# Ledger of designs, part 23: VH-VL binders against q8ixk2r445to577

Target 1, 133 residues: q8ixk2r445to577
Amino acid sequence: FFGMLQNKGLTDYCFDYNPPDENQIVGHQVILYLCHGMGQNQFFEYTSQKEIRYNTHQPEGCIAVEAGMDTLIMHLCEETAPENQKFILQEDGSLFHEQSKKCVQAARKESSDSFVPLLRDCTNSDHQKWFFK

## First folded at step 12 (VH-VL)

Design xj1
Fold by OpenDDE, fold request of step 13:
Structure xj1 (fold): chain C 133 residues (1-133), chain A 120 residues (1-120), chain B 107 residues (1-107)
Amino acid sequence: as target 1 above (133 residues)
Amino acid sequence: EVTLKESGPALVKPTQTLTLTCTFSGFSLSTHGVGVGWIRQPPGKALEWLANIYWRDHKYYNPSLKNRLTISKDTSKNQVVLTMTNMDPVDTATYYCARIPYGDYYFDYWGQGTMVTVSS
Amino acid sequence: DIQMTQSPSSLSASVGDRVTITCLASQDISDFLAWYQQKPGKAPKLLIYDASNLESGVPSRFSGSGSGTDYTLTISSLQPEDFATYYCQQHDNRPLTFGGGTKVEIK
């Protein structure tokens, strides 16, 4: 799967990654932003290694979950996907993180009008369902 | 200031089709994430969600209404239209249109509502 | 569909009282809950969204709390203008569903 990764519950919001420095793409948080289909910041690939790759830049980035965190952070992809970078995109649209055993949920940032994907306990929430567009 | 106003017939006969128009100001359906929904309330009863429409023409309907609903928008006129077929006396209610922010499912601004009575 | 059970259906209170209204969802709605106030002959007014976020312009005496399936609206000190009917609404899953309402009356 490849393209914009859009949330079901949060209509017209997609995974978005826009690093401050295009030459240093790792270490920042993946956010949710309006689906616009422009530029390179909203196109991701779900690979056979269960990675969510940010492959519009070199070296390629892969979404990871750091220990003790519930946010999605961009790391460098590795030849063999590490455990903290493995996700399962289920048939029902849920995005499951194998290591934490949690699901990716669209959520509002505290006291803001901004949104982010966060790891949460898996439920039947529309906000935990995703599809490529 | 955000405002919404419902318009349409106050009386509909059984089996006829109801057409309601929501005219709004203070916001635009050209703005990303913005939506408009319809909610109804029978006299003395609770609220029931009917349908939503968003800026990119995403449409959602309450499945309990058995495909009786059609929602559409005219962004240039700041209007949203709801049609409901095969009306029945049980559909007698105050019908509201309301704004939806940020692609969400809650309603932050409401019209005053329009009472629709279904009767022979 | 998600059923929203609101309690109590009605209550009597005095100005200055602390008022608590509860809403129970038939499944975990992940804090996606809104509260509305409705006065007779008027449209509902949004008070709270995302379980605990106070809508702009709403007095701070209103607050929302809860998680999972259980949520609460609290009015810390009831004012004369607060006598109305209150509704909860889950905004997690379609179809969107409302509670049965709680009428707050003058004692």
Scores: ipSAE 0.923, ipTM 0.960, lowest interface PAE 0.5, mean pLDDT 96
Fold by OpenDDE, look of step 12:
Structure xj1 (fold): chain C 133 residues (1-133), chain A 120 residues (1-120), chain B 107 residues (1-107)
Amino acid sequence: as target 1 above (133 residues)
Amino acid sequence: EVTLKESGPALVKPTQTLTLTCTFSGFSLSTHGVGVGWIRQPPGKALEWLANIYWRDHKYYNPSLKNRLTISKDTSKNQVVLTMTNMDPVDTATYYCARIPYGDYYFDYWGQGTMVTVSS
Amino acid sequence: DIQMTQSPSSLSASVGDRVTITCLASQDISDFLAWYQQKPGKAPKLLIYDASNLESGVPSRFSGSGSGTDYTLTISSLQPEDFATYYCQQHDNRPLTFGGGTKVEIK
């Protein structure tokens, strides 16, 4: 699966990543933003290694969850996907993080008009349902 | 200032189609994250969600009424229209349109509502 | 569909009283819960969204709490203008659903 990763509950919002430096793509938080598909900032791929990859150009970035965190941070992809980069996109649309045993949920952050994907206990929330468009 | 106002017939006969128009100001459906929804309330009863429409013309309906409802927008006129077919006395209610922020599902600004009575 | 059950359906209180209204969802709604105030002949007014976020302009005596399936609206000190009907609404899943309402009456 590849393309824009869109949330069901938060209408027309997608995974979005805009690193400050195009040549330094790691270390920043993945956010949610209006689905527009401009450039590569909303292009993601779910791989056979259970990775969510950002940008198919080298070096490739993969979404990771750092220890003790509930945010999604961009790391470099590795030859063998590390445990903190493994997700299961289930048939029901839930995005399950294997290591934390939590689900990715669209959530409001800091301000009323900004949103981010966060790890939360798995529920049947539409805000935890995702699909590629 | 955000305002919404419902307009349409106060009386509809059974089996006829209801057409309601929501005219709003203070915001635009060309702005991302913005939506407009319709909610109705029978006299002395609770609120029931009918339909939502968003800036990119995404439409959502209450499944229990989906086959009877059509929602549309005219961004240039700042209007949202709701049609409901095969009206029945049970559909007698105050109908509200309301604004939805940020692609969400709650309503932060409401119209005053328009009472619609279905009677022969 | 998610059923929202409010309790009590009505209550009598005096000015200055602490009032608590509960809303129970038939499933976990992940804090996506809004509260509205409605006065007779008027449209609902948004008080709280996301379970605990106070809408701009709403008095601080209103507060929301809860998680999972159980949520509460609290009025710390009831004022004369607070006598009204209150509704909860889950904004997690479609179709959107409201509670049955709680009428707060003067004792």
Scores: ipSAE 0.882, ipTM 0.949, lowest interface PAE 0.6, mean pLDDT 95
Fold by ESMFold2, fold request of step 13:
Structure xj1 (fold): chain C 133 residues (1-133), chain A 120 residues (1-120), chain B 107 residues (1-107)
Amino acid sequence: as target 1 above (133 residues)
Amino acid sequence: EVTLKESGPALVKPTQTLTLTCTFSGFSLSTHGVGVGWIRQPPGKALEWLANIYWRDHKYYNPSLKNRLTISKDTSKNQVVLTMTNMDPVDTATYYCARIPYGDYYFDYWGQGTMVTVSS
Amino acid sequence: DIQMTQSPSSLSASVGDRVTITCLASQDISDFLAWYQQKPGKAPKLLIYDASNLESGVPSRFSGSGSGTDYTLTISSLQPEDFATYYCQQHDNRPLTFGGGTKVEIK
């Protein structure tokens, strides 16, 4: 699938990637932002290798979670998807991270007005449900 | 300053259709990424969620009442309208409209409420 | 549907007491829990969202805690103006559901 990856429980919020240096896309955190579809920041591809690719830029980025962490960070895509870059988008909309056995949840960044996708124990929460549009 | 106010009839006969209007100020459903919901409270009873509408016209209804409820908005008038068909005495309640911040499901500002009595 | 059960349904306490109110969800709600205060004849007022985030303008004597299915609202030093009914509401899943309320009376 390709498009804007939206959250069910946080209506009209999308995966967004806005690295501070557009020429260095690795190592920064994926955020959630109001869906707008302007520019390149909100377009992702879910691949047959179970990657979430930021591929409107070269070199292509793939979302990963580093061991012991819960934040979604941009890494370079590899020919064979590493285990920490594999997500299963399930029939119910859950986005399951295979290596950690956790699900992606829309979460508030502490007590701020900012939101990020984070790994959490899998539940039936609407905030753990995702779809492309 | 965010305010919401409910308006509509105080008395409705059984089988009639209730139309309630929420008029708000201090925010917009076209530019702020927020929503408005309706909640009712029968006298002496707990709160019951009815419906939500968001700035991009996403609508959610309580499934126990889905075929009776219609929610709509007029962004130019800062209004949200709830219509509830086939009113019954058990629908007697205070009806509130409230703002939903972000795209979530909780309510940060509430109107004062309007009491609707359904009887012959 | 997620059923929310509040406990106790009513309590009496003295000014200055520490008061806790419990809200139990029928399934894990991932900290998506709000607390409201409702005084007689008035609309509810948001106190807490996301289980523990204090809404702006709410006195710091109010706090929320808990996880999974079990959540609590604490009033660290009860004041006369805290006489009210308190409701929890899960904001995790549709349909949105509220607890039955806890009436707090000042002794």
Scores: ipSAE 0.696, ipTM 0.898, lowest interface PAE 1.4, mean pLDDT 92
Fold by ESMFold2, fold request of step 13:
Structure xj1 (fold): chain C 133 residues (1-133), chain A 120 residues (1-120), chain B 107 residues (1-107)
Amino acid sequence: as target 1 above (133 residues)
Amino acid sequence: EVTLKESGPALVKPTQTLTLTCTFSGFSLSTHGVGVGWIRQPPGKALEWLANIYWRDHKYYNPSLKNRLTISKDTSKNQVVLTMTNMDPVDTATYYCARIPYGDYYFDYWGQGTMVTVSS
Amino acid sequence: DIQMTQSPSSLSASVGDRVTITCLASQDISDFLAWYQQKPGKAPKLLIYDASNLESGVPSRFSGSGSGTDYTLTISSLQPEDFATYYCQQHDNRPLTFGGGTKVEIK
């Protein structure tokens, strides 16, 4: 799958990655933002290696969750996908992180107007359902 | 200041179609990812969700009332319209429209409501 | 569909009392819970969203807590203007569903 990765429970919000230096894409958090499809910030590929790739710019990034963390952080893609970069997009739309055994959920940062994807215990929440458009 | 106001008939006969208009100000369905929903409350009873419409025209309906409900918007007039077919006395309720602040499913500003009585 | 069960259905309390109202969801709703206050003849007013986030302009005596299936609205010191019916609403899944309400009355 390639395109804008959208949330079911937060209508018209997409994965978004806007690194401050377009040539150093590692180490920043993936966010959610209103889907717009302009530029390269909202286009991701779900690969046969179960990666979520940010590959509209070089070098390519792969979304990871570091051990003990719940935030989705950009890493460099590797020839063989590391375990912390493997996500299963299930038939019901849930996005399962294999290593942590948790699901990606759309969440608000405290009481702010900002939204991010975070790992949470898997539920049937519409906020844990994702699809490409 | 965000405001919403419902308008429509106070009395409807069984089998007729109800049309309600929500006129709002202080926000627009052209921008900002917001939506408008409709909720009803029979006298002395709990709230029941009916339908949502969002700024990009995504629409969600309560499946228990499917095929009876149609929601639409006129962005230039700041209006949302709900149509409910085949009205029955059990549909007697106060009908509210309310703003949905994001693409989410909760309601931050509500209209005053309009009472609709369905009787012969 | 997610059923929302509120308890108690009604309660009597005095000004100054600490009041707690509970809301039980039929499945884990991942903290996607809102609380509304409704006075007779008036529209509901949003108090809490995302289980614990206080809506702007809502007095700090209101607080929300809980997780999973069990959620609580607390009024730390009841005021005369707080006598109303309170509803929870899960905003986790479609269809959207409300609790049956809890009427808070003068003791």
Scores: ipSAE 0.730, ipTM 0.908, lowest interface PAE 1.3, mean pLDDT 92
Fold by ESMFold2, fold request of step 13:
Structure xj1 (fold): chain C 133 residues (1-133), chain A 120 residues (1-120), chain B 107 residues (1-107)
Amino acid sequence: as target 1 above (133 residues)
Amino acid sequence: EVTLKESGPALVKPTQTLTLTCTFSGFSLSTHGVGVGWIRQPPGKALEWLANIYWRDHKYYNPSLKNRLTISKDTSKNQVVLTMTNMDPVDTATYYCARIPYGDYYFDYWGQGTMVTVSS
Amino acid sequence: DIQMTQSPSSLSASVGDRVTITCLASQDISDFLAWYQQKPGKAPKLLIYDASNLESGVPSRFSGSGSGTDYTLTISSLQPEDFATYYCQQHDNRPLTFGGGTKVEIK
């Protein structure tokens, strides 16, 4: 799958990656932002290795979850996908992180007006449902 | 200052179609990331959600009333319109419109409501 | 559909009392719960969203807690202006559903 990865429960919000240096895409957090499709920030690819790749350009970035954390962070893709970069996009729209056994949920960043995808215990929440457009 | 105001008939006869207009100010549905919803409340009873519409025209309806409801917006007039077909005395209620922040499903600002009585 | 059950349906309390209201969801709603206050003849007013986030301008004596299926609204010291009906609403899944309400009356 390729395109804008949208949330069901937070209407018109998409995965967005806006690294401060366009040549250094590693180490920053994936956010949610209103879907617009402009530039490179909102285009992701779900691969046969169960990766969520940021753009198809070099060096390729893959979404990962670091040990003990619940945030989605950009790492470099590797030839063999590491366990912490494997996500299952299920038929019901849930986005399951294999290593942690948790699901990706659209969440408010503290008490702010900002939203991020975070790992949470899996539920049937619309905020845990995702689809490509 | 965010305000919403409902307008429409106070009295509707059974089988008629109800048309309600929500006119708002202090925000716009051409503005990033908000929606408007409709909720009703029969006298002395609990709240019931009817429908939502969002700035990019996503629409959601209460499935128990889906075939009776249509929601639309007129961005140039800061209006959202709800129609409800085949009105019945059980539909007698105060009807509210309310703002939805962030594309979510909760309501941060409500209109004062308009009472609609359905009787012959 | 997620069914929301509030308890009690009504209560009587005095100014200064600590009041708690419970909302039970028929499934885990992942903290996506809002609380509203409604005074007679007026529209509901948002108090709390995301189970525990206090809406701007709402007095700090109001607080929300809970997780999973069980949620609570607390008023730490009841004031004269707090006599009203309170509703919970899950904002987790469509269709959106409300609790039956809890009427807080003067003792």
Scores: ipSAE 0.721, ipTM 0.906, lowest interface PAE 1.3, mean pLDDT 92

Design xj1
Fold by OpenDDE, fold request of step 13:
Structure xj1 (fold): chain C 133 residues (1-133), chain A 120 residues (1-120), chain B 107 residues (1-107)
Amino acid sequence: as target 1 above (133 residues)
Amino acid sequence: EVTLKESGPALVKPTQTLTLTCTFSGFSLSTHGVGVGWIRQPPGKALEWLANIYWRDHKYYNPSLKNRLTISKDTSKNQVVLTMTNMDPVDTATYYCARIPYGDYYFDYWGQGTMVTVSS
Amino acid sequence: DIQMTQSPSSLSASVGDRVTITCLASQDISDFLAWYQQKPGKAPKLLIYDASNLESGVPSRFSGSGSGTDYTLTISSLQPEDFATYYCQQHDNRPLTFGGGTKVEIK
C-alpha cells in the first residue's frame, strides 16, 4: 500500500511530514494535514516489514514511536525494521503499533485547529481507521 | 459572519420527493476541510443526522435513509442541496443545514431550519 | 450505530444552580463528543466539541468532561438564558448520533 494515508474520522486529512531540512529528515513529528495531491509530504508506503515508510527522500524515513511517547516520529529506516517501527494496518483500517499495543488515532492538538496522529487505546473509533488513497 | 439558510417547500405529499437547498455565506465549500451537513428534528423529538458533504465532494449518508437521500453542492452558488425521496408523514420535521469545520463530524454553525410537513 | 443516552430527560433548576447532564455512549467514542444548546423555535447552538473544548463565544460556566463512554455537561451557575434543551452528539463514528436531549426547566 502506498499514497496518501487518510483518516476515516477526519475527512480529507492525511498523514503529513514536512521536514525543515531536506538533508535531515528525521527527528520530527508526523502530523495530519489536509490532503493534497501535490508534493512529497503526504506520500507514504506500508511495507512488507510493517513499516510506514517516507520514501520520497533519501535516505528513507520510517515512522517510529519512541519510548514513553504517543507521537509518531520520523526515524531512518533500517535494513531490518526495529520493533518501534512496526505497525499492522488491519483489515478494518485500524493502524496498530505492535510494540505499544496501541492504535494510531487522529487527534486534535490541544487548543488548536491542527491535528496529529497519536497512539491511543484501541477502540472502534473512525479516527483510528486509515486507508491509502 | 457565517450564515446558513434552508429553503424548500413547507408541505410535501406522501411519496413525493423533498428538495431542500442550503444557501450559506461567510464561508465557502472551496475551503479545504469544510463541510455542510443536514440534520432534522421532528416536532418535540431529538435530532437526527441525515447527510454530510465536504469541499472535495465527499458524501456521507445516514445508512437508515441512504437509499432515499442525495446530497450535492454548487460551490459557485454557495449552495448545498438535499433530496429525499418517498416522503412519509413520519418525515415531518424541521430540517437544518449546518457547517462542519475541519473535516470533522460536529456542527458549529446552523441555519434557522425549515419546517417540512408531509401530509396528503 | 452508536446509541447516545442522555440523563436526565428533564430537570428543574433555579438560577445559580449547578446543573449536570450526562451522556452515555453505547461504545467508547474516544472523546469525540459535542454538546448543543437549543432554545424553543431556534436552531441548536454548539457549546462544546471533543468532549471538553469550549466553542468560541460560549460562556465559561459551561464545561464538558468525561471519557470512554461517559460524558458530562456542567453548567456551574445556571443563568436565566440557560433554560433550554441540551443535546449530546458523538462525532466519532458514522452515522452521527444524538442523545435524546435534556430539558432544563425553571423550578
Scores: ipSAE 0.928, ipTM 0.962, lowest interface PAE 0.5, mean pLDDT 96

